# Designs tried in a protein design chat: VH-VL binders against o46895. Part 31

Target 1, 223 residues: o46895
Amino acid sequence: MGSNKIKNLVQYEIQDFVSLNKMDTKSHDSLNLNVSKKSRYLLHRVLTNQLINNRSGNACTKTRSEVEGGGKKPWKQKGTGNARAGSSNSPLWKGGGVTFGPKPRTFSNKTNKKERLLALTTALYLKSNNTKVINLDNLDFTNLKTRDLVIKCSNLIENYKKDQKILFVAEPTASGLWRYVKNISNVDLIYTTGLDLKKILQAHHIIFTCKALNDVKEVFNEQ
Short names: E, the ipSAE of ESMFold2; O, the ipSAE of OpenDDE; V2, 0.75 times the mean of E and O plus 0.25 times the DockQ between their complexes.

## First folded at step 12 (VH-VL; framework fv_izeltabart)

Design m3 (at its last look DockQ between E and O 0.03; V2 from the best seeds 0.00; counts 0 for: pae O 7.2 > 2, placed apart)
Fold by ESMFold2, look of step 12:
Structure m3 (fold): chain C 223 residues (1-223), chain A 125 residues (1-125), chain B 111 residues (1-111)
Amino acid sequence: as target 1 above (223 residues)
Amino acid sequence: EVQLVESGGGLVKPGGSLRLSCAASGFTFDDYYMHWVRQAPGKGLEWVGEIYPSGSWTDYNEKFKSRFTISLDNSKNTLYLQMGSLRAEDTAVYYCARESFTLEDWGPGSYFDYWGQGTTVTVSS
Amino acid sequence: DIVMTQSPDSLAVSLGERATISCKASQSVSYEGSSYMNWYQQKPGQPPKLLIYDASNRATGIPARFSGSGSGTDFTLTISSLEPEDFATYYCQQSSDWPYTFGQGTKLEIK
């Protein structure tokens, strides 16, 4: 099991989001990411579990439109399964019956957390070619226009295409950024306290703040 | 109009190499899994492998994993299949195919809704 | 690997008659009400063309005479009234598990 992952160092250039200076005096930072040797199998298992858990937690169908708000397109209702993963030996596919004797609930939670963390680090590695790190210290949120944010994103991202999804990963104290991101249909935001595998996988480009990158180092050092 | 055009096929001796290309147009190339599927003369279809839209992740039929490499160039909207150590049984028409749905639907199973015309690879000695 | 077995290997049918092609999977390709079985048509010198996805849904532009049914391991493609353009080879394909696999094909010929 311990040989089923590879540690990879990923280097990032830190850019000032306001200036986007192209001169060579840029700071750098890095992440050591554990990557599963069977990446798609792991990601499929963990993502499938996330979709099942969301469906179970949102099983009330009478008030969904009254509760959620904002969302434009209904989420696809594909069945859950391991179409892209082996089903014969997966814990997800076996053990669905009633078993005599109680099972430790705590053990199941611990296994899910370890597997979820490996999926998150694996996904971040797979997105590393499309990941940027920015410094927000000089950004004045009171003067920021939505149009200006779109322009800055287009300048930050090489070969940017209009339909591509951008995911910001920010520290929880950067709540001012959310107020502008929410108004842009192809841009989303998650905080380091709530890393979301689905959103990471759906993003074409990921933008960390410097502080968020430091937070993520702490989250992943507990693996 | 979605269009997939393969090229790069030809005659190769056993042990040789070829790189096949698939030029894509009429859709957002970065959003779709792309696949290679082959068909030997007079035989059925065989899945070769797939590539994640960003190009950072590939999966292969285990038969080919050591000899074939799938890659892409997003700036040219082009999918590639690099084939090495070719054998007579690799003689086939090679198709590129688009998986039907984007990254937003990571659920199980999908289907190949667009196929290229194919390019022929012949390996003989 | 999930082995997909089609029957018959070939089928001769008159114009206007009904054709039925069977596909059996070596293990279930269905999960929680969804079936991950697709059907393709291929004419000589042409690439495959999608007919039916997820067991029973017609692809865009496919005539209503084509229908699919089945679940679990047993699936059927039915052409209710054959037209001249329907004489081709038909393949089933599962997308429930890797590697994706195809049936060996069923050649539909004019009687």
Scores: ipSAE 0.019, ipTM 0.528, lowest interface PAE 6.9, mean pLDDT 75
Fold by OpenDDE, look of step 12:
Structure m3 (fold): chain C 223 residues (1-223), chain A 125 residues (1-125), chain B 111 residues (1-111)
Amino acid sequence: as target 1 above (223 residues)
Amino acid sequence: EVQLVESGGGLVKPGGSLRLSCAASGFTFDDYYMHWVRQAPGKGLEWVGEIYPSGSWTDYNEKFKSRFTISLDNSKNTLYLQMGSLRAEDTAVYYCARESFTLEDWGPGSYFDYWGQGTTVTVSS
Amino acid sequence: DIVMTQSPDSLAVSLGERATISCKASQSVSYEGSSYMNWYQQKPGQPPKLLIYDASNRATGIPARFSGSGSGTDFTLTISSLEPEDFATYYCQQSSDWPYTFGQGTKLEIK
């Protein structure tokens, strides 16, 4: 018996988000990520479970007994020439109840915490080649325009395409970034407190803030 | 051969502090979650907490979160449990354990495959 | 927290006989065919020893007389024919969620 985890060191280039073109502002950091040997299976399981859990389950139809009215028999049993009918709320009637229709229910599946974490680290590893780390320390959010953010992203990401999904991962205190990111259709923002496997997997590019990376390091086996 | 050796146990007064050590050999902490589990005299096993590989993240039983700290020295391949504000009820044998994951089974099942011999902590006035 | 309840607390069985220990979890510790339940054996003055992992898998070096079964919330450890060295305390443990929790233990004694 042994560990099913493979630890991989991923190197990231850290760039100043204000001056992306300045080589002197570039540094490097690293993240050790645990990767499952059964990554496809793991990711599928965790993702599926996440999707299941996200189901609303609020669909509701009324049965024959729940539909208002229908207390009186529409017509006598015989002698009318019509088909026999017991109630106007019959599912055979327009406006009647629904037989075996959806009822509210809870879609809840539990996933092992370690499994979830391993899935996240595995997903991040798979996206490592498309992951950038930026330093926001010198960024003035008060003067930042959405257009500027897009330009910065285009300069930061190799082969930037407008139809590709970009996921920003920031620390919870970087709330100012949301104001600008929300206006960009292909850019999403999540915080380290709410890492989402689905979003990570769907992202073509991932951008970490330095602080976010540190948060992740603290959680995912890095010092 | 994998081996875990606990040390640092002893007699301590209530309110005191004690640091336990677990020296590991035969493997590196980089690939394993390490745990502390304690057992009061004549009682069952109680999970204290864990430290993730490389020592970057820890999780605790809520009961101990405010008083106990788990850390790792990779250079010494040693796991630590720092205990503070010790109480009489903290009297127990403290075990370090390695957590491993299933290799062949589908799904990340985990288990404690190796345990130390334990170190005894006695909190008494 | 997931509460693990073993039954019985103590079991007296004769040599060569079958012993069965039950462990019930307050919530399911299984997911899509995987069960995050482990069994440990502890002898006096010794640390726990892994017997069964993932509900039904014998750890390395564990005799075939030890078997685990169950899913969801109900699990069973069975010793088909007791040997003298099998008299010990047995613990179930879930690894499905934090905090990890153990059963209260079942002491297996010689009848």
Scores: ipSAE 0.018, ipTM 0.567, lowest interface PAE 7.2, mean pLDDT 86
ESMFold2 (binder alone), look of step 12: mean pLDDT 89; pTM 0.922

Design m4 (at its last look DockQ between E and O 0.21; V2 from the best seeds 0.00; counts 0 for: pae O 10.9 > 2, placed apart)
Fold by ESMFold2, look of step 12:
Structure m4 (fold): chain C 223 residues (1-223), chain A 125 residues (1-125), chain B 111 residues (1-111)
Amino acid sequence: as target 1 above (223 residues)
Amino acid sequence: EVQLVESGGGLVKPGGSLRLSCAASGFTFDDYYMHWVRQAPGKGLEWVGEIYSSGSWTDYNEKFKSRFTISLDNSKNTLYLQMGSLRAEDTAVYYCARESYTFEDWGPGSYFDYWGQGTTVTVSS
Amino acid sequence: DIVMTQSPDSLAVSLGERATISCKASQSVDYSGSSYMNWYQQKPGQPPKLLIYDASNRATGIPARFSGSGSGTDFTLTISSLEPEDFATYYCQQSSDWPYTFGQGTKLEIK
């Protein structure tokens, strides 16, 4: 399995989020990330599955906007899930018909977990030049305001463009951070218990907490 | 309007080096794969390599990997191809190309919907 | 490397007639239900122009007379009724595996 991937060391400068001391480069941490040699195949498969799940839950708006008349009949209504027509070619196949789930779901579930983890590490590597690590130990959430968070983000990220998306990756115990992030349209938050490939790929900048970085080392050691 | 303009081609002796530039306008490099493709005189097209703009990931045709380096300068919205140890067979028109690949369509497939006009590299024998 | 072989190397066709260009890959270019085969048109002194992506999808602004088909290793570009502007060199290109590779080209000429 390791023949289709390479390990890459990524080093991060750790900054104190309260002070944002960019001049103090005393602390660093690192990840060894497995990166797929076939990264675009892997990312496509994992992201497509995630988007299909999200799209089927929100299919009304996008599928409706894609419906066109004119006798072309190039595609099915209600998206890609093949929800109604089955297949007109089913009688031509061996086995007497089409059954849902010809793929072994039990094996697919275990394989999906390994593939999902490799996709996450691959995506993090692709974003590594735009990833920062911060220390939250001294942050007092009782006095923090949304404007302060925006200012800190703009100072943390060199050459920050205001239309760029920022993704925080935090440990589950940092729930106080969510209170501020939820009010900022270009900032999002995920926890290490719910790493999300789509959000990682959408992000222009990623900000780990130190504790989150340690958490993902454990998660990625399961590969 | 998306435009790609290559420059930096010219005549160079075997063993020499050259840096090609591709200035982009009408879009920024973030969230795109950019590519170099070459075409020797009277011959077909040959993929040189790619770079993912935000992640600085590069991949190369193994034929060129030891001699060529692809890089970006986001402040100039410019793609580069650094070529070293040039040989007569490197004589070609060099194109930069943008992959038609948006975030929603992340995938292995790479097709090039915008091309520059090319810059000519001649390696004299 | 996946070798892309086009047939024929050149083709002479009268205006208004059909032209068919074949491209065969040395290995399947299919992945996850998609065929990663693209077609380009190139006129002298110009860069390539995308015609067809992912085997059968026409690029923006490409007339309906151009169509692509095939899967696996065998692909076809069809021009249903030749127009004067269609006389050019055509290349297939796979993006299924690195390095991405192009066919040797097919020159389409006026008969």
Scores: ipSAE 0.185, ipTM 0.619, lowest interface PAE 5.4, mean pLDDT 76
Fold by OpenDDE, look of step 12:
Structure m4 (fold): chain C 223 residues (1-223), chain A 125 residues (1-125), chain B 111 residues (1-111)
Amino acid sequence: as target 1 above (223 residues)
Amino acid sequence: EVQLVESGGGLVKPGGSLRLSCAASGFTFDDYYMHWVRQAPGKGLEWVGEIYSSGSWTDYNEKFKSRFTISLDNSKNTLYLQMGSLRAEDTAVYYCARESYTFEDWGPGSYFDYWGQGTTVTVSS
Amino acid sequence: DIVMTQSPDSLAVSLGERATISCKASQSVDYSGSSYMNWYQQKPGQPPKLLIYDASNRATGIPARFSGSGSGTDFTLTISSLEPEDFATYYCQQSSDWPYTFGQGTKLEIK
């Protein structure tokens, strides 16, 4: 079976996040991304597994034997005119146990690491046209406000809409970004240590920090 | 309301080209895989291809890969199927369809939730 | 390619009766406990309409009389009690692998 992977070079324009319109603050970088020939299938599989794994599986009902109470027959077997009953904890009674109710279970499903990585790279490739790279070197995190971020995003992203999802991908040390991103409903932040396929795929726009891009390069280009 | 309206069908000679359009309303293409599916007269359904993310991804039935091209115009919210080197066997009703996912208990399933009414392509000498 | 084979090609059933359509895939369409099989209804001059997705889930607005079952390679669409509007052609479709493929269709006719 021939190599199911295609390597694609994606070029990104790097912009200074403080002065987005300054030509001198713009540079270019590139990322090699592996894309599966069966990308659609792979993405589906990995996404499905991710969603399955996110299930808590903690639903729990009490059976007849687990419900508190009972032990005494509600009424005598005969002569009452009522239906026969053995316990007040019967599932037929209000407050009784649940027959075949949910019990805690695990939904864990293992995904091949290589497949997961390939899915991520594929997803990034698919979103490449909607991906921007920003340099945060000149950004003062102490004075950043949510409003400023929105303005910057509107300037950075063509045809910015408030209902569109923006995903920031930053390095783990970019703690300042979280402060002003957390309050924006359509903006999410993930770190390179926790790239999320679902979030990438759901994002209308992706914004990488330069450092984040480098982190990704180190991981993906070496494969 | 989600609506898909195909157009561009007609009579074409063998070897000719035709461009089909699918105008979408009620949603944007940004987060959906859009598909072309055709149905020859009196026959079943045949998957032609798909497109996603304003053309960032396309995939085709191998049967059509060399002759058909799928594209999007986001500004017009319109899906296209460019057909070349048409053959008599390409005579069919062509449907555009939206693929959706359900995020239920066992993960996302994919299905075609909305279809256009179809446009008829007739290839004849 | 995964080949989908429906049986029968045509089925004549009376109103109020149960109809059962089978679809067999050349390969398993299961993954992680899910079956990527969909069912569509098509009436003459109309596009296909989604009935069942992921083998057993009814699409929105689909009556309860429609049900899907099966796993692996064998799937079944069941209409518990046929209504006049149910006479149509039914297609199974797999979404497990590309290219997506459809069954040849089963025409449900009134007996």
Scores: ipSAE 0.000, ipTM 0.500, lowest interface PAE 10.9, mean pLDDT 86
ESMFold2 (binder alone), look of step 12: mean pLDDT 89; pTM 0.921

Design m5 (at its last read DockQ between E and O 0.04; V2 from the best seeds 0.00; counts 0 for: pae O 7.1 > 2, placed apart)
Fold by OpenDDE, last read:
Structure m5 (fold): chain C 223 residues (1-223), chain A 125 residues (1-125), chain B 111 residues (1-111)
Amino acid sequence: as target 1 above (223 residues)
Amino acid sequence: EVQLVESGGGLVKPGGSLRLSCAASGFTFDDYYMHWVRQAPGKGLEWVGEIYSSGSWTDYNEKFKSRFTISLDNSKNTLYLQMGSLRAEDTAVYYCARESFTWEDWGPTSYFDYWGQGTTVTVSS
Amino acid sequence: DIVMTQSPDSLAVSLGERATISCKASQSVDYSGSSYMNWYQQKPGQPPKLLIYDASNRATGIPARFSGSGSGTDFTLTISSLEPEDFATYYCQQSSDWPYTFGQGTKLEIK
């Protein structure tokens, strides 16, 4: 497998592990990340591709033949004093078809898997100072309210502001967490199976679950 | 001014060990890949290996991986090449070189912008 | 490993004349629209000096008479008008993949 020429390896230690239910004793862990030497270039490229791929491409106009009506010449060719016209659906007429208008199309731009992963790890590195890891094992979801989650987040994040975006990264089995975050405007949730570069970059703060962190480690170690 | 100064070269017997040093000034290793490149007498250039971030990451030419070790002492701003099981074919001038890149550069680049003067290693019976 | 092959091994050229050195890679050294090919000049008793980077960019302080061209697997270093100080050995080098590799060198001599 060809080596990625633009990657660096950066290791940092996560010092704070916090439970949403109660503050536990601090635990230490580390995450090794491959970081691009040209981080802005890589991130721009991969992000652009992601945005391109997310385009729906559903814009559609009707051509002359697709517009309802027409078929009859509006007037005779000569002797009327009017300009020549072949159909009422002509693009020259109000309500007529559109010439060279948009048609549905598929947008796709390929990104190498390695580049994508490198971009993700690089993005996570950039956000490392604002990343926390939490343990959900002691969290009682039956008694948790949305408001409580906000309070917990505010306690977990220094200088929390309501306008700042918080991204939760959880394992796929953390299925109950979305119920609590879905109604919070500044909080988003993604799973380790669907890491989103755009969301990572937009986040002011990132919160990993312990399991999510482990999942990510496994994926990144395969690079 | 950026400067690289190699030292530690000399005469060594086959099977012996030698440690080369490269003292850097004018910059710190924190944001650079540092490399060793050697040149046998009258021959071309051969890449030995690289190191980044105070020794957190290293990579070697497979030819040397089992015998050579690259390390950094950030406190001394010095790059090292530990050579073991030396052979006659290891006789060469050994250069340390800096690979240039910047985090803010949107363009991908990878080249050796600064080189040391080299230190000579002679392996002979 | 990417093998870099220069041609010729030696070149005799007169002062004021044009010199052309070729470098061929065993595989493409292009990545994301850039060619990771560098050229170095080396004089006897001195370390290599960066001449051209990314196939066609002159390093700082390098005279305009030096130029690089090419992409993919084929690259060329051109000296438009040779000066006395240009007689040296030239090396191409790829940074597209590890291990980094150099050409065997081209010795430019006075004719």
Scores: ipSAE 0.026, ipTM 0.545, lowest interface PAE 7.1, mean pLDDT 84
Fold by ESMFold2, last read:
Structure m5 (fold): chain C 223 residues (1-223), chain A 125 residues (1-125), chain B 111 residues (1-111)
Amino acid sequence: as target 1 above (223 residues)
Amino acid sequence: EVQLVESGGGLVKPGGSLRLSCAASGFTFDDYYMHWVRQAPGKGLEWVGEIYSSGSWTDYNEKFKSRFTISLDNSKNTLYLQMGSLRAEDTAVYYCARESFTWEDWGPTSYFDYWGQGTTVTVSS
Amino acid sequence: DIVMTQSPDSLAVSLGERATISCKASQSVDYSGSSYMNWYQQKPGQPPKLLIYDASNRATGIPARFSGSGSGTDFTLTISSLEPEDFATYYCQQSSDWPYTFGQGTKLEIK
């Protein structure tokens, strides 16, 4: 069913990264984002399934605590085990309403592709007020230092704090940008061919290149 | 030291409007969800709605959705509740609260770890 | 909406004795092995204060005499040995689905 989501038009200012020109005559672009009405459930489920599939042991330590006995039901509770043996028909009569409900420990380890896409668009919407679009045409990578990038980010991002995570999203053909970014601890880069839900959600600020935004429009506009 | 301080409450006539503020100090909104919760005189607690730190996501208790708007200003570290078409039953103490959940560690539990002292809204003729 | 029902509405207990407060949710508040049930204490003229989160975990600085238990739809807050500072109103609250909802409150009176 498609009634659990709504399309949102998000507008972005386009800035020249070198000069940081704000509000030129044609300095805006936009993105249509499908957004889940149950955004936190969706995002949490997709993240959890991804981490369980990739790092099952470590991902479990980051989930919410188990319930009953402090969430550690792996040992047999001496009273519970004996009570079930002595009252073998009791679970069928008294526990039927809850015993067959949701299984708190069970996850689907497979997330369908449409669900992952909705999670990505929902996450981008969640971050949309902290997202900028830049034009890189004037950037000369051969003479740049780490200090120069930090200064440019501080000028681009209003209320910038050096400990805030910045995520660049670039087209796969963006040569040189990774070399520029890799040495800055609070700055990361993903490409439009490998959008990463965790990195999007954990970024404080997102910066698209103009070409990356166009790539993403294609990915997200299928109907 | 985390502090939340509400202001903007007062006496207002039915049909009127008010804007409540919640000034945060000791933390920035960054990755938190911020909430409004109210308590009518002699009554229990009622969730009004939430906003994510970016300001782009809000969600409301359906009974308030058409009349109340939550917003924030990260440059002032301040949360707002705009209330319109006020009714006598909106008389309450309004609290702002921070939810413990963040995406940096999406394993933390969801509870309100910090509350403001509240601001009183009285709707009467 | 998930309706949270507390019992009793009020409770009088002597100092040093046990108090037990029940909270029943209209549907399960469990997700991914956790029960999204929190308990708050509220004294007159003050905002709520977190006691217990996820059904059974004590918040930082909360004395060991406070404990929580339960899962699914049935939850209990227990104060094992009542102290004078424990007179207050207690609320359960679910954070498993929106809107977040609170129980109607249980007023705990000492004597």
Scores: ipSAE 0.662, ipTM 0.828, lowest interface PAE 1.4, mean pLDDT 79
ESMFold2, look of step 12: ipSAE 0.395; ipTM 0.670
ESMFold2 (binder alone), look of step 12: mean pLDDT 88; pTM 0.915
OpenDDE, look of step 12: ipSAE 0.012; ipTM 0.521
ESMFold2, fold request of step 27: ipSAE 0.572, 0.461, 0.169; ipTM 0.756, 0.719, 0.612
ESMFold2 (binder alone), fold request of step 27: mean pLDDT 88, 89, 89; pTM 0.914, 0.920, 0.917
OpenDDE, fold request of step 27: ipSAE 0.019, 0.022, 0.014; ipTM 0.551, 0.469, 0.536
ESMFold2, last read: ipSAE 0.557, 0.333; ipTM 0.772, 0.652
ESMFold2 (binder alone), last read: mean pLDDT 88, 88, 88; pTM 0.910, 0.910, 0.908
OpenDDE, last read: ipSAE 0.000, 0.000; ipTM 0.526, 0.495

